# Designs tried in a protein design chat: VH-VL binders against q9umr5. Part 12

Target 1, 268 residues: q9umr5
Amino acid sequence: SYKPVIVVHGLFDSSYSFRHLLEYINETHPGTVVTVLDLFDGRESLRPLWEQVQGFREAVVPIMAKAPQGVHLICYSQGGLVCRALLSVMDDHNVDSFISLSSPQMGQYGDTDYLKWLFPTSMRSNLYRICYSPWGQEFSICNYWHDPHHDDLYLNASSFLALINGERDHPNATVWRKNFLRVGHLVLIGGPDDGVITPWQSSFFGFYDANETVLEMEEQLVYLRDSFGLKTLLARGAIVRCPMAGISHTAWHSNRTLYETCIEPWLS

## First folded at step 1 (VH-VL)

Design d7 (framework fv_tarlatamab_arm2)
Fold by ESMFold2-Fast, scan of step 1:
Structure d7 (fold): chain C 268 residues (1-268), chain A 124 residues (1-124), chain B 109 residues (1-109)
Amino acid sequence: as target 1 above (268 residues)
Amino acid sequence: EVQLVESGGGLVQPGGSLKLSCAASGFTFSGYAMNWVRQAPGKGLEWVARIRSKANSYATYYADSVKDRFTISRDDSKNTAYLQMNNLKTEDTAVYYCTRLGDYGGYSEAFDIWGQGTLVTVSS
Amino acid sequence: QTVVTQEPSLTVSPGGTVTLTCGSSTGAVTSGHYPNWVQQKPGQAPRGLIGDTSNKHSGTPARFSGSLLGGKAALTLSGVQPEDEAEYYCLLSYSGAWVFGGGTKLTVL
């Protein structure tokens, strides 16, 4: 009787990271069909996000077709952005709960070990030079790099995030909004001790202004303009916010208290 | 010495089945993704299938031409990769090569070591 | 379906320099496609030369180098030797799958 669950991993990650999550689901919702997608694992998670969206779309279509009652998505970190785009590009998705685990929904502006591995001599203040080039936009991390000090470059050069957030015009924007609005629940999860997602409020559609002061979702132009449906979803009662302190970036999918509080209630 | 040795090739009728083996020695097999690549007589190389390491959950990938007919698998305890080929067609006639690809968390993506190949002929 | 394109044939004189290219129908080739280069001589199994754009296999002679050039992967041979006459294949990664180019027959003449 439980709807199937589809899991989408994050940057430099794989399906193996979700073994604890699968244990929790099996304990509380026995018999749930959980599919953890083994696509774009490890270094392949660096491929352009639109390419990842195409591959994940091909994988989710048959799963959704077999579940006329609907499916749930659990999407971790970068995977939450893939799921955002899936919900927009699919004319026929039947997603009930979209559960976003610490995903940079408004973008990333922070130094992490991942960035040092990719760009060893770069600081966050100068990464815009690489990311907002055509070459840089061929890497997933640059597709959601959002430098608040160069918002003009982000708006012009982002080939992914600025488009799916409706921050820059796109011919498909009206259709993408209509498709996204079919989601039953948008469950946003994140917290101040994540240590990777910067600012952590990006997981809740908050982000830095030009002074690096965080403005929450309701103060963002994308929300105020209802560019892809956030204001409509919030008015519908469809947005759930579940912040939790004390959880590091790699622990969101393996913390039992988080699962019980933020995820379990949304799996029907 | 790092080595890959293919076996199991032979003559088979259209619609038949065949299972190829690739025995690895001289390296830590479990850390590598394993691939099958084929070459039809007088033609170029064609990638067939890949199986990733345990760190990447043994994820499998297939060329469209063999999808749903071929199955790649591995047994890390025996340092061996396999290719189960079903519903064989005449266009599957080729030398089948086994090759390794670095897969330590997705890094070191190099097809550096190749076997000598095993011939599969699909003909009546 | 992604199509990977290489020059069908190239000729170079002994001691000369030649660059082979590898392009994709889906767009610019980047390091995210993990370009690989393999050499195959008549009647022999393929031999790995370059992985991950520019990383040489331990047995690869110093005269071989890999790079990205103008939206394509490139294999450059400097000071070509007669034994370098062979077919050269590139391959690129797309969503976990790999796609070979059609191969370049290098003639050393």
Scores: ipSAE 0.000, ipTM 0.372, lowest interface PAE 20.7, mean pLDDT 88

Design d8 (framework fv_tarlatamab_arm2)
Fold by ESMFold2-Fast, scan of step 1:
Structure d8 (fold): chain C 268 residues (1-268), chain A 124 residues (1-124), chain B 109 residues (1-109)
Amino acid sequence: as target 1 above (268 residues)
Amino acid sequence: EVQLVESGGGLVQPGGSLKLSCAASGFTFSGYAMNWVRQAPGKGLEWVARIRSKANSYATYYADSVKDRFTISRDDSKNTAYLQMNNLKTEDTAVYYCARVEYGSGWYPTFDYWGQGTLVTVSS
Amino acid sequence: QTVVTQEPSLTVSPGGTVTLTCGSSTGAVTSGHYPNWVQQKPGQAPRGLIGDTSNKHSGTPARFSGSLLGGKAALTLSGVQPEDEAEYYCLLSYSGAWVFGGGTKLTVL
């Protein structure tokens, strides 16, 4: 039999968005137990990411306990950051494949319709004033706002992303790294036509430098210092990169070619 | 079928200018970084310039030997990359190749397809 | 100014195995340098073989493989064929710029 699959949704999203993904899995891996976590749906997805991590952790524990051979995670958009933290805070996770669907792993620095809805008069150049405040850090989207022109503020104010990426020191960093390294495969998926994740290379641990030039994962300090295990995972052959053009942000979980190319091979 | 076709090479006097073109077909040009690489007669390959995709804000990079003299650009609507060469020197004599960096098979850079090259000769 | 060094020439018998290496004056070669391997036959344009250390281009024969070995990038050919006689270049990335090695002339006898 196939290992169970746990699905974690994204910003302003719900379990309903994964109907096509469930169909694809059922076709290629019949009998797979797929659980799409129905937590922090819609507007609740704006709650602080550490609060979401606590809730999702409580939900995944019994699923992992029932599957001693292991489980797979499929985590979409903001959900990929939740899954990053789950793998770090859980001393006993048994995740084989962590499949990250277009998640801003190094953060977000781009104007989107979601940001305009929340902060209609803000531009990306000014959003740091809101996000790097205590009030702003009560919103999930600000937890991974990463302004490359105010990196000092990001490092000091980010209550979530800077910590899980090892960009700011934390007492639990060594334990978090040890836990994350237990993952079997880190499958990174994203592409240039996403239209929401900015830069799109954030899904592959690339990000803007101070001149807005994208530096890839291997040029990042978090990789070079091996802050949470990326360099170790890459050396082990455990990182899979699967970029695909032509896919918009809301289509990653409903494109058959994407599923067959990037997801299906990792669902043992 | 992926194709890259260079053009615009020729004979030019020292101090002169040339603009090279690289016409691309058979793939989504806008998603790929484009590079210019040159090879002097009987010598090895030397990287010249790179222009990234729209997703990377068309960022440009140059070898020190050509900095401030050469300008790389692209027109995604025409599937074409360009190399504007100014203040040409005798040591710029080379076959100039256009090469794409593949992202579909390896997001991290792969110089997968190359053009046939165009010869630039700088002499008086 | 970084210098990338390759063996100037190597010889291998048909059906044999040979490994070409690519080193840097700046220090150990890592996956962060995105080692690439390119083949060039006399009178022809270069052809991409391997990117990102070990990532084969779709047209690259199965007998070619890339790896990291002893602080250097490595290109290994197993079951060498006469048509593999060519110049092989490695290239490494440094902060967005690329640096080519001097090339290895592989002779198949």
Scores: ipSAE 0.000, ipTM 0.394, lowest interface PAE 17.8, mean pLDDT 88

Design d9 (framework fv_tarlatamab_arm2)
Fold by ESMFold2-Fast, scan of step 1:
Structure d9 (fold): chain C 268 residues (1-268), chain A 124 residues (1-124), chain B 109 residues (1-109)
Amino acid sequence: as target 1 above (268 residues)
Amino acid sequence: EVQLVESGGGLVQPGGSLKLSCAASGFTFSGYAMNWVRQAPGKGLEWVARIRSKANSYATYYADSVKDRFTISRDDSKNTAYLQMNNLKTEDTAVYYCTTDFGYSGYDLRFDYWGQGTLVTVSS
Amino acid sequence: QTVVTQEPSLTVSPGGTVTLTCGSSTGAVTSGHYPNWVQQKPGQAPRGLIGDTSNKHSGTPARFSGSLLGGKAALTLSGVQPEDEAEYYCLLSYSGAWVFGGGTKLTVL
């Protein structure tokens, strides 16, 4: 039969958003056990990402233990960062396909409606003053705020993203890299019309330099140093890139063509 | 749905100039890097030039065979890419195709979209 | 100048399996060279098949797959159909520029 699928939602989201995704999976892979995790829903999605990682870890352990052939992860938006940390902290995970659905893997730097609702008087150029404080790091969105004009502050203050990307040293970095490399496939999905993830290329490990020119994954220091295994995964053919135009941020989990092209082939 | 339409080909004498256009529709043109690829009669495909998107400052790249003679450019407001060809030689005779790679190099949709080509003949 | 080498011609029977390879004069081909595969039939424009080593373009039949094999990029056709008879080109990326292979003429006999 098919391997179980675990779904992790994003910022200000809940399990209810994945009804269409579950319908698609049932149509193409009937009998698949799909678990959409009902943790950190709605405003609880603002809790610090390390707290979310602990909670999701406790939920996925029994699912993985019951599936000796392996499991697949589908992780949407902010959820993709949770899943990256899960794969690094779990020395016994059995994930085959990790499907990252429009997740800001190198961080976020953009004025979006989500940011304006949260910090309506702030511009993206000034948000570093809030996010890189101890208080700001208690909010998930600040855990992956990556201001390319204040890279020194990002490297020193980011309690989450800089660590999981290996951009700042951590005692567990070697073990985290070993654990992450156990993944069978890293499937990266995103596109230029997302409208929320800024730059959209963050979903493919690309990001702004100090002049706001986007550099792709292969030009990133984390890739060149192989800090958590991207270069090794790419060399063994384990990274899949599936960009698609015409899809807005809230539509990635409800577009049939996207599902058939980018997700369905990786659900064994 | 997605279309790339090349135009501007024709007969030109050695040493002459010609400007090709590639009109795009059905996708977000500004997000894609654009390429020109040519094929001489009965020969294989040869990459000619590339221009990246605005996010990469419209960086340009050229094959050694055309460097300093050809200039690639784009106008995102018109969804059009161009190839200005100067000092044309008989060995430049080929069908010229317009094709995409994604927003910058490294992405899966590289060479996903191709035009039908426009013939350039350099002859006296 | 980097030279990208492909088999000039290959023959396969209908329903059979065939693998085309793509090698580089500068060393082993990796995913970092973004191997791409393009199909061209006589009198037609090229058609994208595989991007970034193994990722199928929209409309590419399931019988086509891409991989890395022995320091080369590979295109495998399983259950070959008569309409698969065509020229197949690989492309590799070097410092923002692209290099085409010489092409493989696949004959389905």
Scores: ipSAE 0.006, ipTM 0.401, lowest interface PAE 16.5, mean pLDDT 87

Design e1 (framework fv_tarlatamab_arm2)
Fold by ESMFold2-Fast, scan of step 1:
Structure e1 (fold): chain C 268 residues (1-268), chain A 123 residues (1-123), chain B 109 residues (1-109)
Amino acid sequence: as target 1 above (268 residues)
Amino acid sequence: EVQLVESGGGLVQPGGSLKLSCAASGFTFSDYAMNWVRQAPGKGLEWVARIRSKANDYATYYADSVKDRFTISRDDSKNTAYLQMNNLKTEDTAVYYCTRRYYDSSGLPFDYWGQGTLVTVSS
Amino acid sequence: QTVVTQEPSLTVSPGGTVTLTCGSSTGAVTSGYYPNWVQQKPGQAPRGLIGGTSNKASGTPARFSGSLLGGKAALTLSGVQPEDEAEYYCLLYYSDAWVFGGGTKLTVL
């Protein structure tokens, strides 16, 4: 009946956070097989994103193989970047809906409690010195740190985000684009009251320019050049934007109105 | 109503073994992660072990103080969680409590607790 | 050696407001530590009050609230009642383990 759902958690998170989401899915789509992947839980979420992509890939392969009609992905926060890479590196994924819950798709540039816990003496203006070092790139959060005032360093040092966004060239870029374009729907969710994802428009492929003015997705070079397929998906009618105010970062997976408005319609 | 009942406590000599049981009723046991927490006489609470639900492959986790000596398990058909304690030490003397967490969700409380069962390790 | 620190004891008058805090030796406590609060009265089993910083357990009175304050988890009681006299434990999540604080003895007089 309903396609299986695979859930990927975020930074310092785990499968533990999705009780309410599972209740909502059970209520509206009874019988749905939901697998919440409990890999890279808690502090293991700090492992390099390419390492996490490999581990999650190994976990999703048998699930997708058992579901020839397709699967849905719900990917929260940092998990949305893992799912972005999964869709690019998998030659045979059968994902229908990729639902991204407040994920920093163009990167992060903001002081948060997570950063203060990891790097207590750092400020967002000087974190580039840590993140764009070889040591810093061993931490997942630095893999998507995107300092708009040091864009040359971001392009040269980012081992993950700059590559999957096609902001720096990679030998596999053409294949990654082809694979990503096989997704049925890209459902983007986020909002101004998140309080963690900075700028919040990063969840919709918007980001700061050098003056910290937010430019939306259609003004980004990655969109204009169609580097990994955003322009093609939008033209196909496959991108869904679902912003919602009043929701904090840890509440996206536990708000009923958000679920009914932005998630439920895409769980065929 | 929700009920958790621990049993199996008693007096045992150092180096001995004991198996505790936690019998659950009044809720869908299989949806919950089960935890063991202990409290030495006059001391604070110490988390001991947890076992996740079938959805999380019954994954088990232990505090360093009990690792390799204690084994947590469960039988969903009997609505019961277990704690097998081997090579017991005097410092394992405590009241052992069973507690649940829905879906092992980190965002949710350890809401219901049993009354506890006393384990005394002494010669 | 991870240590979770709580005030050993606090005193509050009936009807007053008191805030208990919970700190970590690893740095500032954030939502990623999934702060949990448990109440224990003398000779009784513990009962859960709050999980995930601010999510109340069934039966937790409205006067209890959880938050993050000054790099620590916080439990605030407003309009304290005599029956709130108890030991309060916080616990924080580290990778795959839960770690309890030493407990705060709240005296209501």
Scores: ipSAE 0.005, ipTM 0.408, lowest interface PAE 14.0, mean pLDDT 88

Design e10 (framework fv_tarlatamab_arm2)
Fold by ESMFold2-Fast, scan of step 1:
Structure e10 (fold): chain C 268 residues (1-268), chain A 124 residues (1-124), chain B 109 residues (1-109)
Amino acid sequence: as target 1 above (268 residues)
Amino acid sequence: EVQLVESGGGLVQPGGSLKLSCAASGFTFSDYAMNWVRQAPGKGLEWVARIRSKANDYATYYADSVKDRFTISRDDSKNTAYLQMNNLKTEDTAVYYCVRTYGSLGRYYPFDYWGQGTLVTVSS
Amino acid sequence: QTVVTQEPSLTVSPGGTVTLTCGSSTGAVTSGYYPNWVQQKPGQAPRGLIGGTSNKASGTPARFSGSLLGGKAALTLSGVQPEDEAEYYCLLYYSDAWVFGGGTKLTVL
């Protein structure tokens, strides 16, 4: 029988967005138990990411406990960051494939309609003033805002992303790394036509330097220092990169070719 | 095998009190939220109360129709949930079912296993 | 005044397909209402079928599926069997409380 699949949605999203993904899984892997988590839907997706991690943790524990052979995670957009933290804080997770679907793994630095809705007069160059305040860190978007021109502020103020990436020290960092390394496969998906995730290479652990030149994963300090296990996973053959052009941010979970190429092979 | 067994139902006069018990077996009781759902004779189902797991501080929630009259509680050491019903009214006459929902976030899971029910009759 | 509305009764032939719907007086039903479906046969305790819109309970036959359709939660039975004749209840989550619909009596003939 196939391992159960757990799906975690993104910002301003809900389980309904995954109806096509569920159809694809049912067609290729009939009988798979797929649980799409209806936590932090819509505007509740703006809650601090650590709060979301706690809620999703409570939901996934029983599913994992019922599946001794393991489970797969499919985590979309902001949900990919929730899943990153879940894999680090859970001492006993049994995740085989962690499929990260266009998630800003190194952070976000781009003007989008989502940011304008919450901060109407902001520009990406000025958002650091809001996001790196205590008030701003109460919003999920600001938890992974990564301004490459104010990296010092990001490192000191980020209550979430800088900690899970091991960019700032945390007492639990060694345990989080050990837990994350239990994952069987880290499947990274994203592409240049996403239109929301900026830079799009953030989905592959690439990010801007101070000149806004994108440096790929292997040039990042978090990789070189092996802060949470990326270098170890890559050496183990456990990282899969699956970039695809022509897919907009809201279409990753509803494109059949993307599913067949990047997701289907990792659902044992 | 998952089993939920209700007890404590019976005949009581208006204004009286009853305490229902729900004995659970066949699963890790402490991981589940517990609910009470009732059904008046010949009528539909009505959700009454929920108590969450220890991870959510045993938080309790009630339908407006029973708020301030009913109290849900649990004893994880005995794998038992309770419903204390005070100031009973004739409209409280129903079969009362104990039903589990998984995890402290039971809203995300099916109301999968139900007990057989226990009849509460409020009449003179 | 919150009301959850279901079709009072529906009829389907054995082997046929039928969709039951569940609506809310507060507006379009989304996944944030955590739609849940329960089956009750005459003289029996209810049993859970689906939670969180589309997540099946252990033992729920493959012919049952949950979805959102036209601003309502939906329960679809494909290849209906005679034993599927029952009362079907939906329930929706409002902040701290669950609210049941009035139930749909499904007749299989």
Scores: ipSAE 0.000, ipTM 0.398, lowest interface PAE 17.1, mean pLDDT 88

Design e11 (framework fv_tarlatamab_arm2)
Fold by ESMFold2-Fast, scan of step 1:
Structure e11 (fold): chain C 268 residues (1-268), chain A 124 residues (1-124), chain B 109 residues (1-109)
Amino acid sequence: as target 1 above (268 residues)
Amino acid sequence: EVQLVESGGGLVQPGGSLKLSCAASGFTFSDYAMNWVRQAPGKGLEWVARIRSKANDYATYYADSVKDRFTISRDDSKNTAYLQMNNLKTEDTAVYYCTRSFHYSSSGKYFDYWGQGTLVTVSS
Amino acid sequence: QTVVTQEPSLTVSPGGTVTLTCGSSTGAVTSGYYPNWVQQKPGQAPRGLIGGTSNKASGTPARFSGSLLGGKAALTLSGVQPEDEAEYYCLLYYSDAWVFGGGTKLTVL
């Protein structure tokens, strides 16, 4: 009688990546209904995040409706940002555990093979020119590009992350905060050896200042102002931090020790 | 600004008990984990125990050398952390310091402010 | 049992550059060990200098920097001042416990 689990994948990813995760859940919580959403896979993961939120929202509504006791979300990489927005825009979600698996919650600022494949001549120092244009905001990776040297441009041009983090005002901010605060547990997972998420502390709401020194969640204005409920959740004991070294970006969903330590305890 | 003041040290016989206190001021005490660190005369620093904030269920952690003998606790209404030391041994003789840390271990605000210390002498 | 190793003593001339290192018996030190550096002057309480490998504590002078070097955590002082003569301790994070190194006595002559 375990709550159903909904899995949301990441950039250039698909449902096939979660075979090991499904095996682990079946071993420790036999009978759990696990739905890995097969939407926006591969190249479609590049579509604007608000478009992805709409599609995933339509897919999760009937699953949540069938589970009056609640559901759990496991959201990987970029998928963790989709889930952040889902929890804010849904007036009636019944999510117990939101498990964010190495997701850039405060944004991304780093040169990776993903970025070089998409923009071969771009460097992280120059990507703000592309990402903070109207054309750039048509790509999911630009929706959470957070250049700490051009924070004013990020705040003004980000059509997604700055809004869901409450870094820029939005008419729906009060409602989004109320909706997000209904979550039972916010489980944050990430680590220094990820190699893709930069800074890796973004998975824990830490991020670079203008000198590229990482400031942790409790030093962020979004936490201090309680813009979408982080301070309230922490005070309730609802935030779980589970950092683990030695795990690369593509291994978070296929490491048994990580599963047993950081995920298994939150799958009631 | 930030102050941590230890008290409760003294002379005690082997097998005895002492309770140390650490009074905090100048910051939001309830947001921080609290630690006890000791230093034997002429020796280095040794981490002893940590207690996290209410947001982390007051989780406690101990060095192997003190497990099952020492208990760390806190009273957020009094901005005070405590270390109950039972079954004391001569090797527990040290200056005991309290120090604060954020909930998150990668923070640059781990062990940033320390008290002046309180001396515990375990001798017959 | 886990051991954190530091140089017992180092000497540097005023205005010089010196690097202190911090190693682990468990293998190469990575950022996942959250290296911290603490300074203690004779007869005084310790003070925090650096956390999370390279993040300076409030009030830490610009001449201090933290890094990872050759599988160890490193604390570098550039343009050393006489007032920097002190014991320097590193500490590393192992799951739910912190472990201090033995300390490095830095002499400035």
Scores: ipSAE 0.006, ipTM 0.401, lowest interface PAE 16.0, mean pLDDT 88

Design e12 (framework fv_tarlatamab_arm2)
Fold by ESMFold2-Fast, scan of step 1:
Structure e12 (fold): chain C 268 residues (1-268), chain A 127 residues (1-127), chain B 109 residues (1-109)
Amino acid sequence: as target 1 above (268 residues)
Amino acid sequence: EVQLVESGGGLVQPGGSLKLSCAASGFTFSDYAMNWVRQAPGKGLEWVARIRSKANDYATYYADSVKDRFTISRDDSKNTAYLQMNNLKTEDTAVYYCARGGLYDFWSGRSYYFDYWGQGTLVTVSS
Amino acid sequence: QTVVTQEPSLTVSPGGTVTLTCGSSTGAVTSGYYPNWVQQKPGQAPRGLIGGTSNKASGTPARFSGSLLGGKAALTLSGVQPEDEAEYYCLLYYSDAWVFGGGTKLTVL
């Protein structure tokens, strides 16, 4: 009776990370069919995001086709960007709730442990030199690197995020917007104690201006221009914002209070 | 249908080396993680090592008892998984089983682990 | 460090019902531990019965069922047959490793 749930993981993550989330869903919505996609796990999560979108698309098509009542997506961290692209490129998706779990929807600009692991001698101020090269765009993390001090380079070099956000033109933009608008609910989750997603408001379509002052979603050009449908969704009452303090980046999928408050209500 | 066949077991002295093979047939080998599990004479089962599929970057995992001594690997072109055992100890004496690892069934949304096992190959570490 | 505990032995009469349990030293067993059940008869290789708490492997008879019971994983056999006499192992997934229980010897008499 409950719609199926599809789960998409994040950077250096795997399907094995969602054990608590599966437990919570089973307790509150027994009988729910939950598919945690076992693709692009571990180091494969560094593959270009468009490559990941293609692979995840092939995996979700048969699941959606077998669920005429619709499906829900729970997409964690980097996986939230994969799901953003899926909803835009699929002409026939039947997603009801898209639950974005601490995903850098406007991009990332922060010196985190994950970034130091990959580029230990690089500072966030210098990473644009690597990420906005053709070589750098072959890595998923560089596909959503958004340096607010080099916005011109971001707009010209980003092969993924700038396109999916409608910040740079694309022949398919009108169709992608139409497809994205079919989503029933866009549930945005994140918080100030995440420690990885920088700024944390990126999970809510907020981001730094050139002075590193955060501007919220309603002040972003992508919202004001309605580039991919955010303004239309908000007017329709389809955007849910669920910020929660006290949760670190690796704990979003394993916090019971978070699940009960922000996820459970949207799993019809 | 699905078949796993282990080979390479035998008698070896303490400090020696041995390489086990697990030949798979009846399924798309490259899609599955593969595990090695052992059983000492008269004892229970003990998980030894896992290697994931290419989609998961061939990630490898080991039990603490064998870390730095054993290496799991695979050759998808030959549908074969391997366990290279170095610096063998008498405590490593066991029947070594190859077992098919986890896969998410996209159609049903269910996870399956350790569903098929080989017949095992005996490794004896003794003077 | 981490210990998975099973009943060492259980006895059931033919046609009867028996439940085997699997507990963790880290606390209550939940579906997130992906409880698996494996059957091994004397002198034979193990075979998978149930994965992910309750998902039956191909060829597992209808009389076998998996569940969670009282903070433990459970394997229930209803209408036990003589051929069900065997050693039953559970295994649980922690973050980076699979850990087997000590096994339960099921005697059918």
Scores: ipSAE 0.000, ipTM 0.384, lowest interface PAE 19.1, mean pLDDT 87

